VHH binders against q08ba6. Designs and how they scored, part 3

Target 1, 224 residues: q08ba6
Amino acid sequence: ESEYEERRDAEARRVKSGIKQASIFTLEECARIEAKIDEVVAKADKGLYREHTVDRAPLRNKYFFGEGYTYGAQLEKRGPGQERLYSKGEVDDIPDWVHELVIDRLVTHGVIPEGFVNSAVINDYQPGGCIVSHVDPIHIFERPIVSVSFFSDSALCFGCKFLFKPIRVSEPVLHLPVRRGSVTVLSGYAADDITHCIRPQDIKERRAVIILRKTRADAPRLDS

## First folded at step 1 (VHH)

Design as18 (framework vhh_6fv0_2)
Fold by ESMFold2-Fast, scan of step 1:
Structure as18 (fold): chain B 224 residues (1-224), chain A 121 residues (1-121)
Amino acid sequence: as target 1 above (224 residues)
Amino acid sequence: QVQLQESGGGLVQPGGSLRLSCAASGFTFSNYAMYWVRQAPEKGLEWVSTISSGGDYTYYKDSVKGRFTVSRDNAKNTLYLQMNSLKPEDAAQYYCATDLEEGWDYYFDLRGQGTQVTVSS
């Protein structure tokens, strides 16, 4: 007499109502963008970016362009809701190739309006890399949150629980396949009302994601 | 050794109230933001509320705004969640969490067993 499956299906549908996906980029376009991501990695490894452009974790490097934010290490107080944008000029500008090869393509396909993006983040994962369960900071970023995936196929999971030492991840409410070259757009319930994550087991090969966002005009900044 | 211990859950009727507690030890509680997250089997893990290290800032999931209030007592190393006007959709295992691991970004570090909230007529 299980109503459990009906409630679970209803919750998955609620999450899905806030998700749009599109296949905009050809295999050739993906290869061109991936070559540009490799140039970013090479430049960062040579120490040629500003200090706050590059954020390193054991199996994932993050590259902030346009706007960057700090979550915890540079704040006396740490955690969700405590994120602050870095001062203007503390991160490198969004590269021209991101505008030309990625942002302009999303605008012409009606995914985002012209002039929406002022923050671009590249997350570059090694196999077994992850992003733990979180919500993109509501007080920093407008919706939608747009991401484009490169190098390999993966999945975005919603409603997972992470436990550490060792890393263990619960079964998701929604397991969303994310293919190389796909665009994923998060709004509403999917962006604000449920956590999302990348599980270690869903990064079987190198993967990168370009995350494109607009900061709120009233977003808190470290110098304010 | 870091410990988080949740308590205060139980069975209530729709429209009822519960106050959850989280006792923290093994770290400087007043230096860390704290979170309430919940897990219902059919809904997965949901963020519910955030409170800053000093208690100056609070944030809530939209569906609980006006019904739930997070607070903390840094002298007692205790986090609270006052839950009013409980709905069937609030039924879940509730966990407190913090961010203690260097090198990890935004995440919920769950260490306790949680406390079960059941809303039933």
Scores: ipSAE 0.000, ipTM 0.222, lowest interface PAE 11.9, mean pLDDT 82

Design as19 (framework vhh_8emy_2)
Fold by ESMFold2-Fast, scan of step 1:
Order: sequence, then structure tokens, then C-alpha cells
Structure as19 (fold): chain B 224 residues (1-224), chain A 122 residues (1-122)
Amino acid sequence: as target 1 above (224 residues)
Amino acid sequence: QVQLQESGGGLVQPGSSLRLSCAASGFTFSDYYMHWVRQAPGKGPEWVSSISSSGSYTNYATSVKGRFSISRDNPSKTLYLQMNSLRPEDSAVYYCAKGDEYSYGYEWFDPRGQGTQVTVSS
């Protein structure tokens, strides 16, 4: 048990070495960004976005801007490593407010270089919503992976297994608190060598996250 | 080991300016982001401003943007906050804070020094 505990602790420290977090958004800035997220939701509910901009699930809606990708549409094989970017122009452009209120703030804080982001995804969770354990596709996205949390506090878990019927999640290697307005930056081991998830029990209230990434120049597309 | 010593606060009238200083020791100052955080009576800590290790990137709370300016002098291991056009709502104890090494952002709002009191009143 001692060796098991030591191994778990060592892996948790290795995960932590690939994580940076920052609190750069004030409560007022969070409220302003949240109002803009609500405008995205309202516009999507009116059917005003391109088909591939909006991806709906029972307790989670996902909004792709700049670049979008699929987990298996038109693919002979589906699953991790098989993701493909949609053809250029198939999703709506990144809104100006994302650049002005979010991306520019991250650049001025030194989190990312200017011009890094060409993909923005908003995940909007209702209470009990989740994302199963995964690695952000290495063949699609450069590192770091940057996310900013809104509406409520939650947690990101690393090294969990998801079980279904009913949904159950194993104990994480690392349970990472993610507060409203916090920026989380994943690189190295945390991005590439361990899965992460959002557990249903960690979404007590509505939560949204804006995920900001750069696609690889050699990323596969459905049209390639 | 980390020590931060704030100074430069005082009692001033609305519209006045103050320059706060933070002397840092016990760590390699030039390797870390530095922050100013304030705490008004009966309230939790509020982030005010941040500056990158080189000083090339700065960031400000919306409430102080355009009025406050953060800067640093790495050779002297000193962080500064120039506060202009002070308002009564700026009254607080001001703390400097060392940036995270392992990036749990919660430590940004935990003051490491004794702070310096700023009171803006007539």
C-alpha cells in the first residue's frame, strides 16, 4: 500500500507540473463575459448559427468557433485519435467579444502569445452535466490547452475512469478545483499523458468553460 | 522564506495619487509574476493588478484600469503600484503577492506581507 500511495503521489505531482492556474478576471469581468455567453446561447436557440457550430447533449451544449471537429462523422473508424476538423468555413468565426474580453486579456497576462488562438469552444453545463475522460486530441491541437471557467466553481479531475448505467466515476489521481473566473493551462503530462474529465457531482450549478486552442498545421480535416 | 514588505500607503483626499512599493526577498524575484491585491474592511481580498516576470505584460482589474499602473524593478527586487485619481472605494489594505510556481491561482489572493493601508477620504 505504501508503494501504491507513493506511486499515486508521484503521478499527482507529475500532473501538477503540467498545470498552471491564474485568477486574472474580476467578478465584474466574469459577469460581462457570462452575459455574452448567454447571448451565444440565445442566438443558438434561435437557429442563427451554422449547423456544426452547435453540438447538443442532454446536460451540456457545446459551441464551436473558428475551428470545429468531429468524433466520427464520415469516418470508417471512430474513437480517440480519429477526430477530424470540419472543412474550413463550416463553423462560425470566433466572436469579437471573445477576442476583446478573453483572448486579449490572456495575451496581456502572458498566458499565450498574440495570434495563438484559432479555436474557441464554449461548453455550457447544466447541473449534473459531465464530460467523459479524454485527452484533447494531440493530432489536432497544439499545447498549451487554455480554459477559463464561468458562472460557478467546479473541478477538473485527472486519471478517472467513467462507468455507465448509472454514471459513476473512479477516484481521480488529481482533483483540481476550478473557480469562476480562473484560467487553467494544460501542457506536458497533464495535457498528453493522463485523461481528464468533468464529473457530474462537480457540476452543482450551471457552469460554462471557454476552451482556447491552436490547431496543428497538419491536423486532419474531413475534406483532406 | 518568501518575504514581501509593502509600503507607501496613507490617508489622502479623493483625486490624489499614491505610489505603493513592495520589497521582495527569499525567492528569485525576476522569475515570477507579481500581483497587487487589496482587502477593504469586511470584504474578501480583491485582485488589483498583475505583471509578468520581465515586466512586458500587465493586467488590471476593470475597477482600476486607466487609473493604476503596475511596474517592477528586477535589479532592486521591488514591485510598484502607481495609483492615480483615487476614489473612496479604493480604500483598503494593499498587499503584494508572489505568483504561483505550480499554478493553483488561489494563492494569488493570499497576502504574504503585512500590507499597506490606503484610506481615501476627506
Scores: ipSAE 0.000, ipTM 0.140, lowest interface PAE 16.0, mean pLDDT 82

Design as20 (framework vhh_etentamig_d1)
Fold by ESMFold2-Fast, scan of step 1:
Structure as20 (fold): chain B 224 residues (1-224), chain A 121 residues (1-121)
Amino acid sequence: as target 1 above (224 residues)
Amino acid sequence: EVQLLESGGGLVQPGGSLRLSCAASGFTFSDYAMSWVRQAPGKGPEWVSGISGSGDSTYYADSVKGRFTISRDNSKNTLYLQMNSLRAEDTAVYYCAKEYEWGDSYYFEYRGQGTLVTVSS
């Protein structure tokens, strides 16, 4: 048991070495950004975005800006490495407020270099929403992967299995608290060599996250 | 595109029965295991039942064993859930879902509005 615990602790430290967190947004800045997220939701509810900008699920709506990706219905099989970017112009451009209120702040604080971000995704969760264990597609996105959390506190779990008989999640290798207004940066082992998920029990109130990434120049596109 | 269209929900009294249907299109239906997943107000998704692509193997959550029966008609690209002895705690929006494995996890892909089942007096 001691040897098992030692190996588990070693993996947790390895995961943690690939994670940086920062608190750079004030309560007032969070409120301003949250109001802008609500404007995105309202605009989507009015049908004013391109088809592939909005992806709806029962307790999680996803909004793709700049670049979007999917598993194509025409693909023969699905799984890791099968993700494809949509063709250019099929999702709406990154809103000016995302550049001004979020990206420019991250650049000023040295989190990312200027001009890094060309993909912004807003995930908006209702209580009990979740995302199953995955790795952000390595063949689509450069590292680091940057996210900023809004509305409520939550947690990101690493190295757990998402089981569906009934729905439950195994004990994670690392349980990482993610506070409202915090920036989380994933690189190395944490981004590439271990899965992460958001458990339903870790979304007790409405939560949103803005995920900021750069697509690889050679990332595969649908219909190519 | 993959499309899944649920129907058959409604208001029923405790002890009643209801049959849900899911019309599938945009993929080879018989090649995929299918599931029913439900989501009660304010709660996360709960897997309810699953069936293999051939229909030969069925699986159930403990909360519904002996009361619900999953079936499929591959000639009609349709998935069914027969719900008997309904209880107030079965109140939820029911979604049909296409399954696939990714790493050590199971993913559900679902498309559509779901169908609301309300069990009350």
Scores: ipSAE 0.000, ipTM 0.207, lowest interface PAE 11.0, mean pLDDT 82

Design as21 (framework vhh_gefurulimab)
Fold by ESMFold2-Fast, scan of step 1:
Structure as21 (fold): chain B 224 residues (1-224), chain A 123 residues (1-123)
Amino acid sequence: as target 1 above (224 residues)
Amino acid sequence: EVQLVESGGGLVKPGGSLRLSCAASGFTFSSYAAAWFRQAPGKEREFVSAINSGGSTTYADSVKGRFTISRDNAKNSLYLQMNSLRAEDTAVYYCAAVDYEYGSWDESAYDYWGQGTLVTVSS
C-alpha cells in the first residue's frame, strides 16, 4: 500500500472508533415520527413558532427545540468558541412527541441516560441540500452527539474539505451510510477531532434528521 | 517546492512572551488563509489561531487576549505573538495554509503544513 492510503486507512479507523450505529426504530415507528415532523413543518409555515426556533435556507430548514444556537452567524466559518446559545426562552420547548417517540426509545435501548437531552434539532433537507463540514461545538455540547435519520437513506462524510464557487467537496476520510430509522452516536475522535458534512449528492430525496444533545452548564449565551 | 518553515520556539518561564514566525515559499501566500495549530505532549493537535487573506482573525478561547496572529504578505510571513504564557501552552506549534478560509479550526482543511517549532513553558 501507498503511504497516503496507509494514513487514510489509519484515520478512518480512528473515526470509526468514535461511531456507534443502531437500528431500533421499526418502519411503523419511522412513519409515525415522520408524520410528526410534517406537523412541525406545517406549524412553522403558519408562523406559530418563536423566531429563533426556525432557521430557513433554500434547501434546508432547521428547527431548534429546548436550546438554540448560532453557528457562523455574523462570523465566518473559522474556529471553535464563536458559537453562542440563544437566551433562555427564545426557542420553543422540545415537543412531547420527541420525548415519547424518540428520546424514551433511546433511553430504553441504553443509548443515552434518562434526562440527558435538553436540545433537539430537526434538520429537514430537500434534494441537493447540504451542510458544510463542521464539528458540533465542543464548548456548547456535551458528548455523545446522537442523531436519528428519517424519510430516506443518506450518508455522513468525515474529513471533507468544502470548496465554494462552485461547491465542490473533497474525497472523505470516511463515508458513513445513514439509513432511514438508524441511530448514529458520535463521541471521541469522530465528534471532536474531525469534521463531518452532508454532501449535496448524498441527499437524493427528502431527508430529515433529529439531533439530540445536552448543552454544557457553562455554555456561553448571547448577551444582547 | 511548497514550504512553510516555523521558527522562534524555545524555553520560556510562565508569564513570559515569545514570537513565532512562519516563512512561506513556493506559492502565492497572500492569496491563502493561514493558521497556527499546536500539539501538546500526549495530546491531539488543536487549533490556536487563524488569519484570512483579508486580515480577519479568529482565536481559540484558551488563547484570546494573550495571543495575536498577524501576517506580512510582502515578506511571505505569518506570526504568532504569545504573551502571558502558561504551562498548558507547552506544545509543538505548527504553521498551516489553505487556499480557502474554510476550516480554520479543522486541520484536515489545510493543504500545507510546516514541521513545527517547540515551545516549552517551565520554570
Scores: ipSAE 0.000, ipTM 0.103, lowest interface PAE 16.6, mean pLDDT 83

Design as22 (framework vhh_6qgx_2)
Fold by ESMFold2-Fast, scan of step 1:
Structure as22 (fold): chain B 224 residues (1-224), chain A 122 residues (1-122)
Amino acid sequence: as target 1 above (224 residues)
Amino acid sequence: QVQLVESGGGLVQAGGSLRLSCAASGRTFSSYAMAWFRRAPGKEREFVAAISWSGGSTFYTDSVKGRFTISRDHAKNTVSLQMNSLRPEDTAVYYCAASYLDEWTPDEYDYWGQGTRVTVSA
C-alpha cells in the first residue's frame, strides 16, 4: 500500500475513534425543533436580538445563545488562542425551547451530564453555504462538542483545506454523513487534532445545526 | 510566512544517535503540522515522520518506527527528530516541512527547509 494512503487511512481511523453518532430525535421532534429555529430566524430578521447574538455571512447565519465569541476570519492563517468570549450578558440567553426540546433529551439519553451546556449556537445554511476548516477553540470550549442536525441530510468533513475565488475544498481525510435528527459527538483526535468543515457541495438543501458546548472556566473574555 | 531552518546533521556511526532540530519563524507555526522528509543519494524524497499542529498525534514510516521520535515545542517554535539506533540506510539529507491543516503528502506541504545532511558510517 502507498505510504500516503496508509497515513490517510490511519488518520481516518483515529478521527473516527473520537466520533460518536446517535439517532435520538423522531421526525415529529425534528419538525417541532425546526419550527422553533424558524422562529429564531424571524426574530433575528426583525432585529429583536442583541447585536452579538446574530452573525450573518453569505448563505449562512449563526445565532449565539448563552455565550458568544469572536472567531474572526482565519481561513489561511489560524491557530488556537485568538478567540475571546464576549462579556457576560452581551448575548441572548439560551431559549427555553432549546433546554426542553434538545438539551434535556441529550441528558436523558446520557450524551451529556445535566448542567453541562452553557453555549448553544444555531448555524442556518442555505444551499451552497459552508463553514471553512477549523477546530472548535480548545482554549474556549471543553470537550465533547455536541451537534444536532436539522432540515436535511449533509456531511461533516475532516482534514480539508479551503481555497478561495472560487471556493474549492480538498478531499477530506474523513467524510462523515450527518443525517437530519442525528446527534454527533466530537472528542479526542476528532475535536482537537484535525480540522473539520462543512463543504458547499454538502449543503444541497437548507440545513441547520444546533451546537451545544460548555465554555472553560478559564476561557478568555473581551473587556469591551 | 513561515521560514524553516534545520540543524543537527552530521556524521555518526551505525548504532549511534543524532537529534535534528528545525527552527520555524513566522506568524503561523502553531497552526501547522510539521514533518521530516529525507532524500537519500539517487532516490526520491520520502516521508519520515510527522506531528499534528496540536502535538497530539504522530506518524512514522515503518523503517523508523521505534527508532525515531518526533516532538515539538510551541514556545521555542521548534520541531525535533530524535534518531536512535541509526543504520547506514538512514544516510540522507533531512528536510523539515510545514503544512497548514495536517496535510501529509510531499506535494501538499507549504514550506520547506533547505535540509541538513546525515551520514551514518557502517
Scores: ipSAE 0.000, ipTM 0.136, lowest interface PAE 15.2, mean pLDDT 82

Design as23 (framework vhh_gocatamig_d2)
Fold by ESMFold2-Fast, scan of step 1:
Structure as23 (fold): chain B 224 residues (1-224), chain A 120 residues (1-120)
Amino acid sequence: as target 1 above (224 residues)
Amino acid sequence: EVQLVESGGGLVQPGGSLTLSCAASGFIFSDYALAWYRQAPGKKRELVAGISSGGSTVYMDSVKGRFTISRDNAKNSVYLQMNSLRAEDTAVYYCAADLWDEYGYSEDYWGQGTLVTVSS
């Protein structure tokens, strides 16, 4: 085995040690949650959410609840680590159904403590949709990062780089299958020391994910 | 191929100075913001300083007045001038770039890091 392959395998094991997965949601529960995601999409399409709740990109829409943040594009100062939370009240509150059907179930199964989540993001992907490699901002979010997948099976990739025009993605250090209804928990190396992405080829059918996080008490905010 | 290569780290006594450099390639440097992060043993990676494409800067509170971030677009380089160094500044320092395409997709790129040790 080459030195490169040995180092890659060692890094893949390090990444894997920071990942936990569980299957908590029944097929019936998944269908119910998916119907609620469709209601979010319909409400957004009617323009009924606050300006910063909805973020649209080709083949991917994001819906921010509880807390929202800018990716720096709208700031005079922008770039990695320059993300800022929007002022309180700039995004819609976390819907009751997210608490009842998703968060409470995770608490009951011991995945997260009660009261942990104050930020929920729904990413809704059409086939071929993607999200570029990133680390969930360490200066904004506590660990762990928790996500729950819906509609179809996909994969989360770690250690990829994107090339643009056209969008192409390098081979991952770790390719992690993510099934419909599965819970993925990121901590340690997997959350902090390697990027993760969703590759276009890993979204073969519509997929959504609900990402549940806690903002840091000292997270930087735009005007309060 | 996007690359960020840090240099300038080393051992320095408290009160001393170091200049870190980051050489970037594989993207249009002048269009993007660059940042310096650091990670001390057992701690989370934290933003130290950032500089926008237009030259606007941000700093973490504990380094304001001691550290200065700057860029040289002709050399595709970003710098961190560190003065009045303290033991708590000991960390691996990372250069980072957040690249955006025309659709607003972002990609974080990181250098491999350079070690700064402040001790007697």
Scores: ipSAE 0.000, ipTM 0.105, lowest interface PAE 12.5, mean pLDDT 84

Design as24 (framework vhh_etentamig_d1)
Fold by ESMFold2-Fast, scan of step 1:
Structure as24 (fold): chain B 224 residues (1-224), chain A 127 residues (1-127)
Amino acid sequence: as target 1 above (224 residues)
Amino acid sequence: EVQLLESGGGLVQPGGSLRLSCAASGFTFSSYAMSWVRQAPGKGPEWVSGISGSGGSTYYADSVKGRFTISRDNSKNTLYLQMNSLRAEDTAVYYCAKDQGYSYGDEWYYYYGMDVRGQGTLVTVSS
């Protein structure tokens, strides 16, 4: 194989070493959690959450609980590394059902320690929805990053580049299948040293993911 | 009226260097992240590098890391790309791009944050 292919294969192995996956949620548990996600969507559509709890985009809505982050109001604070936590109290608290049906299950199965999670984000995708290549902000969040997938199967891609005219995504370094009810845990190289994305072609049906993280004690915050 | 004017392209030997400039007008330059995007003959555009409005944060495509340096001079409304150790595969038209702002937060950075491109400047790496 070429030197380029050898380097790419070596990087794929390094990425894989930072990924753990488990299937701990039954089909019945998934259905129950999915019904709770629908309740979040309905409540948000009625305008019952704090302004910074709900972030709307075409084909993707994001719901921040416990802690939320954004760029500052000025455009010079936009882009990777410029994320800041909202002031305390600006987003709604993590719902009890997230603790009972999701976090406690992960603790019981040894995925995370008790008391680890203080930030929960629900991303709800329509078909064709995507997230461009990024790294979960290292200056905001401790590792590991834990996610649990719902509604449908999809894939998480590592090392992709987005191209313009038309919008297209380069071949990933690693294509990681993510099935309904699976838990994906990112640490090391996979979390810190390579970007990840969700490609539009990998959201064929509605998909949601619950992302569970711990904010760093020294994470920067907006002044108010 | 937003205007971007790239310059500094030309013919250079493999291993050589070029410095590209982009003169910006019609907006508050220091308030916007800026990027360089290139398009090789017969291929789609590729994002190359980005810089925050203050210049405090810089980002690079893996294909150019360690060889290219993005910078800006907000007092002159000018964006720069210093290109070292040039390779035949760097041959492309290079475009200066203004970030529209993040309608969807950081998740749309690479394609919805680039609403304006200039005329481009041709870089040819050949013997």
Scores: ipSAE 0.000, ipTM 0.125, lowest interface PAE 15.3, mean pLDDT 81

Design p101 (framework vhh_gefurulimab)
Fold by ESMFold2-Fast, scan of step 1:
Order: C-alpha cells, then structure tokens, then sequence
Structure p101 (fold): chain B 224 residues (1-224), chain A 123 residues (1-123)
C-alpha cells in the first residue's frame, strides 16, 4: 500500500474503534416501528405537534421528542458550540411506543442503561435527502450516540467535506453501511473527533432513523 | 432448546484458510441469532462475528475483511470462512446462539454454546 493509503487505513481503524453495530430488531418489529413512524408523520402533517417538535427541510423532516435544540437567539453566531436546548416544554414528550418498541429493547440488549435516553429524534428522508457533515454537539449530548435505521439500507460517511452549488462530497475516510433494523453506537473518536454525514446518493429509497441520546445536565438552554 | 457442535478446526499455516462449521440440533435454528467467539490461551473470550436470523452480519475489527460468517437454515448450520489467517488468530472457536432474532457482540447475551474447536495458526 502507498503511504497515503496506509494513513487513511489507520484513520479508518481509529474511527471504527468508536463504532459498534448490532441487529436486534426482527423484520416484524421493524415493520411495527415503521408503522408508528408513519403515525408520527400523519400527526405532524395535521399540525398536532408543538412548533419546535417538527423541523422541515428539503427531502428530510426531523421530529424532536423529549429535548430539542437550535441556534435560536444566537442567529448572529451559528456554528459548532453555539447550539442551545429549547426551553422545557417546547417539544413533545417521547412517545410511549418509542419506549416500548425501541428503548426497552436496547436496554434489554445492554446497549444503554435504563433511564439513559431523554432525547429521541426521528429523521425521515425522501430519496436524495441528506445531512451535511457535522459532529453531534459535544456540549449538548453525552456519549454514546445511538441510532436505529428503518425502511431501507443506507450508509454513514465519516470524514467527508460537504460542498454546495451543486452538492458535492469528498471521498470519505470511512463509508459505513447501515442496514434496515441495525443499531449503530458512536463513541470516542467516531463521535467526537471526526465529522459524519449522509450523502444524497446513499438515500436511494425512503429511510428513517431514530436517534437516541442523553442531554448533559449542564447543557446550555435558551432560557437558562 | 438447541445443541451446537463445531467442526473444521485444525492446524494451518499463516496466510492459509479454514472453514468452521456449527451444526444445530433440537429446535429450529432459523429463528435464532448466532455468533462466533474465540478464546486464546491466557486471554478472555472475545467476540468474532455474528449473524441475525434475517442474515444481517457484524464483525470484530480484527477480523473484518478476512472472515465471513454465513448460515444455511435448511441445514441448521452456521459457518465461518477464515482467510488470510495470522498467528494471533490461534484460539478455541465457539459457536453460540441467542434465543432471539437479533444479535449483540456480548457473550452474556447468548443462551446456547458449543464446546469449541481449536484453530492453531503456525508454521
């Protein structure tokens, strides 16, 4: 291998050391959870959620439960480290079905301890949808970051540079397949020291992901 | 209840290949997640690879790209194809099954275990 390939392989191994994956959900469980995601979408389309529970973007809708965050009044400064949690009560509570069908299963499998999750986010992607390169805010969320994929297979890319007009993505350090029903757990280098993204070309069919996290006790709030 | 029996272990040279098999008897194996673990002398049992009832797979970083896990539900069998073997792959390899469809890379999550098969990588 070239020296360039050797260095890239070394960084890919560092990223992988912070990633765990498992498949704990049956095909029947996936279908049941997916039906519940469709109920969330239907309720949002009827305008029945709180304003900050639903965040709409081209080809991607995001649904915040338990806790939500924004740049809010910090509009003059938007960038890593400037995120703030919304005031308590500004987003809808985590639905019972998320606890029963998703969180309890993860606890039973030893992925997270009981009572860990206080933030659940559902990202629902249409084909060609994406998320630009980012790090889940370290000042807001404890590690690990846990996600569960639904509807279709996709991939997480690590170490990509995202460019606009038109959308272009550099070669990733790691291209990580994420299959329907898979659990992906990010900690260490993978969570903190490298960006990750979802590329438009990696959403070929509708995909959803449920992201489960714990906010830091000292996380900054807009009204605190 | 399910009983697991491993086979295919042996002595192999560095860079060589081996295929391990695990035969399940008793209740239907197709509904269970299954995994391979290994234990080298003086070390704790470590995760190698797992496969769900639906065929989704995961691998330890140390074996990814070299080992392939697969199953044949019609034959109630689990396999581990091991390529590019290294001296550090020397261990007793255990087949394990979980009384659920999903896997997790933690030995405590597995309900049924085989007796193990020895793989020695040496010149």
Amino acid sequence: as target 1 above (224 residues)
Amino acid sequence: EVQLVESGGGLVKPGGSLRLSCAASGRTFSSYAAAWFRQAPGKEREFVSAISSGGSTTYADSVKGRFTISRDNAKNSLYLQMNSLRAEDTAVYYCAARLYSGYYPRSAEYDYWGQGTLVTVSS
Scores: ipSAE 0.000, ipTM 0.082, lowest interface PAE 22.8, mean pLDDT 83

Design p102 (framework vhh_6qgx_2)
Fold by ESMFold2-Fast, scan of step 1:
Structure p102 (fold): chain B 224 residues (1-224), chain A 123 residues (1-123)
Amino acid sequence: as target 1 above (224 residues)
Amino acid sequence: QVQLVESGGGLVQAGGSLRLSCAASGRTFSSYAMAWFRRAPGKEREFVAAISWSGGSTFYTDSVKGRFTISRDHAKNTVSLQMNSLRPEDTAVYYCAADRYGLSYTFESYDYWGQGTRVTVSA
């Protein structure tokens, strides 16, 4: 191998050391959870959620429960590291079904400790949908970051550069297949020291992901 | 590029032992995590065991823990699965897999696969 390939492979192994994947949910459990995601979509379409619970984009809708965050209109700078939690009550509470069908299962399987999760985000993608390279805000969220994939198979990519006009994504350091029903747990290097993204070409069918996190006790919050 | 060839399968009585070997060819074998998966008749592909690129970390599915041992030999470019105290439920085709980017329990993460070697455990 070239020295470049050796370094890239070493980084990919370091990334992978911070990733744990598991297949916990049965096909029947996936279908039940997916039906509940559709219920969330229907409720959002009727305008029944709080102001900051629903965030819409052309090929991706995002639903924040428990806690939500933004850059904040009053901040001098906008960008990574400037994220702030919304005031308490600005997003809807985590639905009971998320606790019963998702969180409790993860606790039972030892993925997270009881009482860990206070933030749940559902990202619902149409084909060609994407999310640009980012790191889940370290100053807002404890590790690990846990996600569970639904509806269709996809992939999570690490170390990609997004280029715009048109959208192009560089070759990833790590291309991680993510199956319907799989649990992906990010810690260490994978969570903190490399960006991750969803590439448009990796969303061939509708896909949703439930992201489960714990906010830091000292996380900055917008003034209420 | 990695090419994987399994060997060591066969017929054995319950309580017996078999050693499976996977020979990998390719310049970068030592940088790969290696795993064994199995597929029993009428079932999906199941994770069995994995070993990190350095050999410092090993993972096992609960049903084989304490009975199976995965190991690797960098000089020979091989990974082995020592199977002791075999049970009829261990009957399956066993596949060697390589992941350039580290360990995973999910077969979708693995980039390269052998054709499999058949293990039959009779009662």
Scores: ipSAE 0.000, ipTM 0.155, lowest interface PAE 14.4, mean pLDDT 83

Design p103 (framework vhh_etentamig_d1)
Fold by ESMFold2-Fast, scan of step 1:
Structure p103 (fold): chain B 224 residues (1-224), chain A 122 residues (1-122)
Amino acid sequence: as target 1 above (224 residues)
Amino acid sequence: EVQLLESGGGLVQPGGSLRLSCAASGFTFSSYAMSWVRQAPGKGPEWVSGISGSGGSTYYADSVKGRFTISRDNSKNTLYLQMNSLRAEDTAVYYCAKDRWYSSGYLPFDYRGQGTLVTVSS
């Protein structure tokens, strides 16, 4: 075995050790939550949310609840310290349905402690949508990072690198299937020491994910 | 067998207008979203505009909003970019891209061919 293959296998094992997955939500529960996501989309399209609650891109809309953040001026360089939370009150509160249908279920199943979540983000992808390689900001968010997938099956890739001329995505260290209704929990190496991305080819149908996190008490905030 | 052929570029004075075209073949054009992407000399690629397969939804980079209009003719398998109020900063090679909607630097994109050169200079 090559030194390259040995190192990749070792890294894949380290990534895997920081990942937990569970299938908590039934097909019927997924349909209920998906209908609520559609209500969020409809409310946003009517302009009824606060300015920083909605972040639009051509094949991906993000909806920030509880807490929101920005990447600063150098979006190509997303290193630690570039992200800052918006001022308190700048995004809409976490909807009651997120607490009732999602957070409370995770608490009941022992995934997170009661009162952990103060930030919820809904990422709604159209086919071909993606997100570039990143680490959820360590200076903003406590671990674990919890996500729940809806509408369709997809995959989360770890250790992907975006290459230019032409733009393409490298082979991942770990390709992690994420099924409709699955819960994915990231901690340790998987959260902190390797990037993750969603590749365009892994969004073949509409997909949404609800990301649930706790902001650090010392997280930096914007000057509005 | 996807082919995308850009045309319509040229030299134009500041404040002028140009219309770019992209002739598509080798796929069912109306089933795919299309984008325009540009690359200025010495800079990385920048997503400019995107349009849904039906043409019902259009999106623009902040740098071109209000000046550029993306459109398509699905009966002719052709994508267009109408560029008005051109500025020196719009000087770039313009590429059309299939099936990948983009934002300026956030979402990755894939483009085809040599593109068409737009030079805005007096």
Scores: ipSAE 0.000, ipTM 0.109, lowest interface PAE 18.1, mean pLDDT 81

